# Designs tried in a protein design chat: VHH binders against RCC1 domain-containing protein 1 (RCCD1). Part 5

Target 1, 376 residues: RCC1 domain-containing protein 1 (RCCD1), of Homo sapiens (Human) (a6ned2)
Amino acid sequence: MAEERPGAWFGFGFCGFGQELGSGRGRQVHSPSPLRAGVDICRVSASWSYTAFVTRGGRLELSGSASGAAGRCKDAWASEGLLAVLRAGPGPEALLQVWAAESALRGEPLWAQNVVPEAEGEDDPAGEAQAGRLPLLPCARAYVSPRAPFYRPLAPELRARQLELGAEHALLLDAAGQVFSWGGGRHGQLGHGTLEAELEPRLLEALQGLVMAEVAAGGWHSVCVSETGDIYIWGWNESGQLALPTRNLAEDGETVAREATELNEDGSQVKRTGGAEDGAPAPFIAVQPFPALLDLPMGSDAVKASCGSRHTAVVTRTGELYTWGWGKYGQLGHEDTTSLDRPRRVEYFVDKQLQVKAVTCGPWNTYVYAVEKGKS

## First folded at step 1 (VHH)

Design b13 (framework vhh_8dlx_2)
Fold by ESMFold2-Fast, scan of step 1:
Structure b13 (fold): chain B 376 residues (1-376), chain A 124 residues (1-124)
Amino acid sequence: as target 1 above (376 residues)
Amino acid sequence: EVQLVESGGGVVQPGRSLRLSCAASGFTFSSYAMHWVRQAPGKGLEWIGNIYPSGSTFYNPSLKSLVTISRDDSTNTLYLQMNSLRAEDTAIYYCARAGYSDEDFWGPYGMDVWGKGTLVTVSS
């Protein structure tokens, strides 16, 4: 018999390569669907075509365009070209292995190295189901890159706590709560006010004086959450993933409602909705090159964020999930395929009396860990 | 009815070149970014590259020197030119439409329509 567990993982969005999202063999799942019952999953890392699941018992399973399983695994990080796996080794050392994704867990890895893991603190089993460390290595002195060279050292003065990779950029959160970014900047995703690339980690001066608790990198956008629960978001917004006004794209059957605030001659503000006044839509923002402060509905505090290629997901302190951005594969979880340029609460978890504890986005899908209310 | 149909696959000797075509119908082809993707036997999907309505192309860095993507909007056709083919290029090749028109998309895979694929076998 299966042991009673405090929570379960749910999946929704694109699954056209056979990725497990808890539903049938279709290409999309539009409503949160429970994943394998009784499996003790502690890490989910999703590429666009496959997903890596790590259990607390140390089993790694691949689902989708890549398949296979391995034991003695502590962590895994899935990218489209490459899978990184951290394995338990003898003594205090762990073995980091990197495979080409198409030959993952078969034959010889492209690269392997012994690394010394950091001491594990007290775990919150209900709250840290997806608390992986990759692509930041356990020693916090280097990270794994999806492109050679695979091992990338970090400057000695950096005290890295979290590192996230987008399609072309990197975000680093240090022990003091400062945020650094580098890599490709053509979509404003570095947040420095320019579209120029940065070869080395560069401090986000716009966020100085604020203490960040979490960073998240999307394909071409960036998010951080402060220790006080404020959300800062920047980068590419063509699909509304920054919760800033977007263009109407009527030819695909989708229209996003927009509101604009304009000052009257007396200094008062008037809110306008697209098509409500002179028949013109509200102005759109394609790129936001500086961090923008985002307010959630009802002034809710954020505690966790995760980004896909064109969507954003945020967990609140009270256990609610908000999603927005490109939704055509159902990855926003609102039981439809409508894209949104503003945060919307995923009502499924509210209706089922579930508290959301973790969220992990793949490029085109979303994985959520939730616990029944009253079973914390 | 929106559809994509790949053609041009077959058996080809190592070191040769091959051009694949993808015929699009049922939508305004010129308004969409288009992708090429392949899957070798028993392996996962590998993104080859994409081309925007502007004609701008982006490639998987591992394949950039070996492939060229082009389009002819007057005939609603997408092309993949492959040079110096090797046995490891044996795969089913798919074309796919980006989820909607986006000249600034860098890949990978906001895809909503896929072809059925065409098999390329590289053998001596």
Scores: ipSAE 0.000, ipTM 0.237, lowest interface PAE 14.3, mean pLDDT 78

Design c01 (framework vhh_7sr4_2)
Fold by ESMFold2-Fast, scan of step 1:
Structure c01 (fold): chain B 376 residues (1-376), chain A 121 residues (1-121)
Amino acid sequence: as target 1 above (376 residues)
Amino acid sequence: EVKLVESGGGLVQPGGSLRLSCAASGFTFSSYAMGWYRQTPGKQRDLVADITSGGSTKYGDSVKGRFTISRDNTKNTVYLQMNSLKPEDTAVYYCAADLGYESWSEDYDYWGQGTQVTVSS
C-alpha cells in the first residue's frame, strides 16, 4: 500500500563531488541532514562520486560528478564506472540502458537491451512474483554487471528475488529464502569458509534451514537478515564493518566504546568483554569467512540492511537505525567521524521523533527515509 | 604490520624513463586506493598519481601524459611508469594507501619510506 503521509530523505557522509546530502559547506556531512523539499523520491542508488535519484513520477536525476535527468524511469543502479537505467518499454517489455558514468544520459548508451518481465503465474499459480530491483532484471533470469559482459544470465533453476553486487562479489536471495554467493572471495565475502573465488552461484550451506528476507553487499562484506529479524554478517572487517573486534580501530582510538572502563584508580584493570582474565585484549578479526550471528543492542529485530564500502546500516522493526564501520567521512551519522566496531543507534532520528523506513548506503555516504512518529 | 616498500628509484638523464614499484603487505591490498606522492626538500608533498581499488586513475597536472599508474592485485603491487623525465621531477617518491577515492597527502592512512628519483646529467 502506498504511504499517504510523506516522509523525508536525509543524507550524511561524503559529498566531495557535489552529491546532494543536505546543507553542509564541506566535503562531509556528519549529522543526518534533510534533502530537498517537495520532491517525491522513491529510489536512491549511490556510487563514490554521484547519486541517482528516482521519483515516483518516473523521473531520474543525477547528482555529483554525473549530472542529467531522464523520464519514464522505473529504476536506476549507480556504480563507479557505469549507470544502469530501466525504462518503460512498449507492452510488457522494459528497456535496459547502460551508460558510462561520465557520459550518463547523453547520446547513445554504451549498451541497451529490451527485457521481458517474468510471466505471471508460470512458477507461482497461487500468487504473483515480486518484481526485482536493479541490478536484478525484472525477468529474474539475468542481472546487469558493471563489467563486460553487462548482461549476465542466471541458471533457470534459480528463482531470484533479490541480487546485490559488491566490488568483487554477488549475493542472490531466492524465492524460498536461500542465499547464494559468487565472485571474488579473497576477503571471505562469499561466506563458504574459504577465500577461494566462485565462478557460479553457490548455496550458502551455513544458512540452510533458515529463511532469509533480505541480502546486502558491501565493498568486501556481506549481510543478510532473516524472516525472524536475525542478522548474519561476514567478509572483510579491517574497519569494523562486521561489528567484530578490529585491530586498526583499537590502535587508532577511533572507537569510543572500547575506552569506557579499562582502568580503575585502585590499580586494577577492567577486562574487555570476551577478553582474557589476565587482561589481554580479545583477538581481532580481520576476515570472517562464515556467516556470523550479530545481536543488536537491546535485542532489537532487524528488517532492512544496506552496506557501504566499509560501513553497515540496519533498520529495526521499531524504526530505529543502527550504523557501524568506517566513519571518517561522517557516514555513520553519529555527529562525529569516529569509526565503530559495534552497532550504535543513530540518535538524531530518535531525538527528532522520526521512524526510519529505508536506508541506502553509497560507498562512503548514507541515505535514509524517515517519517514522523504518531499518526494524525 | 602494515608495510609499503618502494623500489625502482635512481639516477636518470633528462628524457629517460623509470618504473617505480610499491610492494604492500599486512593489509588487504585489493580493497585500498593506492597513490604516489613526491616531495622535494623544503616543500610539501604533492600528488603524482592515485588509483582506486576499481582501477580509476587521477594525475597531478605536471605529470599528465608522461606518467602512468597501475596496480596488480595478484602481486599486491602498485606501479608508476615515468616517461620523458625532467629535472623538475627530482624528488623522493612515496607510496601511500588510503581508504578514500578523493584524498590529499594528509588523508592517506599508510606511507612507505620513500625512494629517491634524481633527473640530471
Scores: ipSAE 0.000, ipTM 0.342, lowest interface PAE 12.8, mean pLDDT 80

Design c02 (framework vhh_7sr4_2)
Fold by ESMFold2-Fast, scan of step 1:
Structure c02 (fold): chain B 376 residues (1-376), chain A 122 residues (1-122)
Amino acid sequence: as target 1 above (376 residues)
Amino acid sequence: EVKLVESGGGLVQPGGSLRLSCAASGSIFSDYAMGWYRQTPGKQRDLVADISSGGSTKYGDSVKGRFTISRDNTKNTVYLQMNSLKPEDTAVYYCATEPYYDSDYLPEFDYWGQGTQVTVSS
């Protein structure tokens, strides 16, 4: 079947710790490069200095500043301080283990708990749907946090389908396609029109009436993709990760005398640089506190999004990859280190006649799964 | 402009120890994360150890338990203590500034030292 078609994982961006299943890549990988052969990867969770790879056979392998392997692994979620691992048991219960990253898969975990995967009557009878991915637990009633307490229950009214964590915030997609956000909001990443933090999940009213299919959380920005393929994006834009105009750094700013901040009608913050004598220097947007509709070139429909700390990646229905934002370590995959404040297609996959099927960003790198077009 | 100057390299026998130093000038050193990299002949540079401005450390798997990175912000210096040296540790060692991965502060520049040779042989 098509699902069994041979494909390959590629990595690019920051690789200073050898975290992209290889030690010979150097600090920066500017072009998509194949990961080590011989691993049948089905899940990638990337932290800054290491990456967790889960195989279809149930093996977990760590690469980078953390190393090791484990069996009977169903899922893993990597952060700089903690590694969360979901292990299969002999019964219906799964074992959730939370490890300190520095001693991952060695000795005793910091915390462990049995969790019951999907209760009777909560999901499809034929097992056609997969359980949610970490940090959302398979029971969809709690999630894993990198900060103690590690087990975070969700309100009984929330029927979670997806949960993603940024550096300071959380996004939740429910079974009806509604989006909730909470946590730190100082960069507008919660999308409620203010910079205030929210302690509890709060519905994004600006998206009501639309059905979302996917959410992605960056360090300090947020993305969602609708069932119809529209992209909504909000939060921090200092590196252009929202595909909104950012300050031009092509010229050395020796001549800039002042910076001023203005508030737009939608609550976004516009900053201006340059001398007052020049008149109206070009505006740029630093913060977007409400979801903004983002159009891809050629009107392409989106199906998948993933965010790093300061960059964004989107896969289209036709299997193209677009990236933008901070590019200093090659994480945009455009064969250079230039940052972008607009979506650009990654030409490598087009040139090699590859169709992109999945993307997963770490803070400063990008992992892509792609299959050959028209070849078996 | 930031300048990084490395010292402490040399020839040692297997099982020996060396302490590398990297002195920074022309910069606000205490605001930078710092890393040690190494390059073997004919290979690209790879990261050995990293230390944040607050002192949090990370190590490559091949050096864990043998190498220790530290910093002295009053001297604007980062150190790499290398113990139980092996022939495969033979490389040119470089220090470099690192941007913060977990901060919304946007880094501007990377700075590199000139490198110091470490040779482990009998």
Scores: ipSAE 0.165, ipTM 0.612, lowest interface PAE 4.0, mean pLDDT 82

Design c03 (framework vhh_7sr4_2)
Fold by ESMFold2-Fast, scan of step 1:
Structure c03 (fold): chain B 376 residues (1-376), chain A 120 residues (1-120)
Amino acid sequence: as target 1 above (376 residues)
Amino acid sequence: EVKLVESGGGLVQPGGSLRLSCAASGFTFSDYEMGWYRQTPGKQRDLVADITSGGTTKYGDSVKGRFTISRDNTKNTVYLQMNSLKPEDTAVYYCAARYEDSFGWEYDYWGQGTQVTVSS
């Protein structure tokens, strides 16, 4: 029997509330730093001020502006206002509990409900699925929302296997590998070619005929990864999080000159700095309303993606991590606070002979699970 | 942030007395069951005493009649008064806070522990 290689979790980025298990408390972490020893973490869910860690043994631990611990936990999902926890019931049912974040795990939850767990892969185990990860409920017929009503049913026809929430939008991946989006669209994050909101899940027609393996939602941008390892990305690009050309990120933008907006043939919006008649400022893309194909350096295949509010992280088939977007808090892991509008490999894991297996972004930080590359 | 801070441990001679205190913060103290546990090297933690939110107390057989647990909800503090101490009481003493919600789910918090040594 082949034993799994030992791994460790790393954190970097904003840690002003101590939300990385005591690593870098009250500061920014610019390079991947090991989280405290002795934690067998299988799920990380992060808001901007606290993080929820779930272990394989069923322990939930909160770190940051919310703190505390609970047992018999199967999953947790953190948002700024609410913490949702899925707990093992005494029978086959699971218990979903929702707390106000500031009083999480202390006293009564704001709302609680028994959820019937249904394993839908038993009749067709042809592919491995990550179904049942919050905010999608194990029954795959509803999801948990950070706004009342907290329980949101899905249409019976949708065979959901993954659901991710951004600040204003939702992405759903179905059993056939199709992608649906709904919610706010003002930043192009729905991918339908317009900036209009959608109240119901709408199929992304631009991705039809392609089979997606994973979706990831950022604050105002969206990513999916195909079964063949291609990356598609769309939405907000003001910080370079789509790896499309953006303006000089060394500028803070708060006292920026007036900008002119132009539409490209593909529907993307190009802004130009005022005063273009005096100089030739480079054009940049602020909004990408259709899925755009993104190539990684050296033609690497992607297998996993995660998004923060304004940054993006991708794991390759070979176990390398690439990050880009807003870097002001060190969340890109490149030993600096420089923002990037193109993917860059995180050299820390290469230098330490580590293979990256998982990545989870909080709004302004990044968590990574890595294992030692095969010992001789 | 839930925090339990124990104090009052130390060295005492057999037959002596010590009073342990546990200052709690970061939760609604009055709703929680508070307890004291002890651990000697190579053994599991054993219940010494507990006190419910309503004031009902329970003691381990080896300390019954010698130790008294009490709480002060206005100070968010639980106490353990230890009398007639024996060498066998030598251990690290841990403060614990427990809550059970309306569904029967338990939440546990633990302090760092304080050393009590009973030796002549």
Scores: ipSAE 0.000, ipTM 0.269, lowest interface PAE 13.9, mean pLDDT 82

Design c04 (framework vhh_7sr4_2)
Fold by ESMFold2-Fast, scan of step 1:
Structure c04 (fold): chain B 376 residues (1-376), chain A 124 residues (1-124)
Amino acid sequence: as target 1 above (376 residues)
Amino acid sequence: EVKLVESGGGLVQPGGSLRLSCAASGFTVSSNYMGWYRQTPGKQRDLVADIYSGGSTKYGDSVKGRFTISRDNTKNTVYLQMNSLKPEDTAVYYCAKGTYYDDLSLNPDEYDYWGQGTQVTVSS
């Protein structure tokens, strides 16, 4: 808003379909690049081949393989197959519209439904009460799914505050700060200690007694941030996206003479190489099936997290951005294409004296909102 | 045992057309994610067109409306029909095979195998 410090959105990573990531001439942007001036963006949702931008004025703009614009938009959620849009009507009602992404905003949506926000909040004259962002609906009683049926009701006893979807799994944060997960589990992304799928939301017992403030779902990994700024992370780690040791991503691939997967005390799966072991590679973690505590360099507290398909981004209380994981399209923002299995601060924002306030990852790119430091 | 062989490239004048073919062996095209990428010297590979296992297609902005990806399941072959060719379409075109997990996202590592490439040159 007008009372907030003025800021700007930045993008980096894959843009091979013409996604807005700044004015770079290539198909990748390796360093944070300012998005075009004059667009007051309040929501960014990115799929692999296109990005949806929602402005404070209620305009939706699509950039990349999908094109088009629409007015009176409150929210949008982009997946590769489907675009979900929440349209404002006259009065408190909203219209949820779901399009096939390639024909988004043209002709009839694949599915549409009126959504009425819950009337639990104080009403008059301060604005409308809302519960979270898509894919969680404003009523907090249902969410949108990229697969039919598109409308997914939640059990009444689940008081959802946030819901995030990965490639095969879902994470739900409730009003009490408890985390639930369900869906595909073959990469440990559900956090229950097994690789089995869950058909219904299941409480993460390993996090009981802790109050979570945020959840983020990647392609095949999961993150949550506690009210006290601690990071818990689990799931698939073959690209280093959990900031746990992985195969040396800075070197050419290694020929494995003999490889074995071992289950350690924490339930994580560790890969080893055999043979004469004087110079053998160190053990690496391929799958982490329980939430693991992650410390940032210098003991920084986390406040926001977002995940791509194979990378992770975290904003600290002091306004710094850390990224790690698969980096071959430049989505980590470190001016290179090197993948990392440990958190590294994005120096661009520090060098420009910017405080990072928000981060949103697409599968292969990263969008960041930052404001200037100081009083000017 | 997976093999992809591209063909159909060549020299063509601006405004002309070419049809690229990608003959696959060792797997079934209809059950896999297939893509066409292109690369010019000194630049990274750009995604030109995709076809998902279910038959849905996507195109890069620079080729949308001019190029069409298709497949013939009987011949186990993927095609790229290129119309209204421009000098900036000059590149080596690569066919790629990947595994598509679902509609939420596609990972770069979904491309398990790449063909040897076929040169397309648009010039007069």
Scores: ipSAE 0.000, ipTM 0.192, lowest interface PAE 16.1, mean pLDDT 80

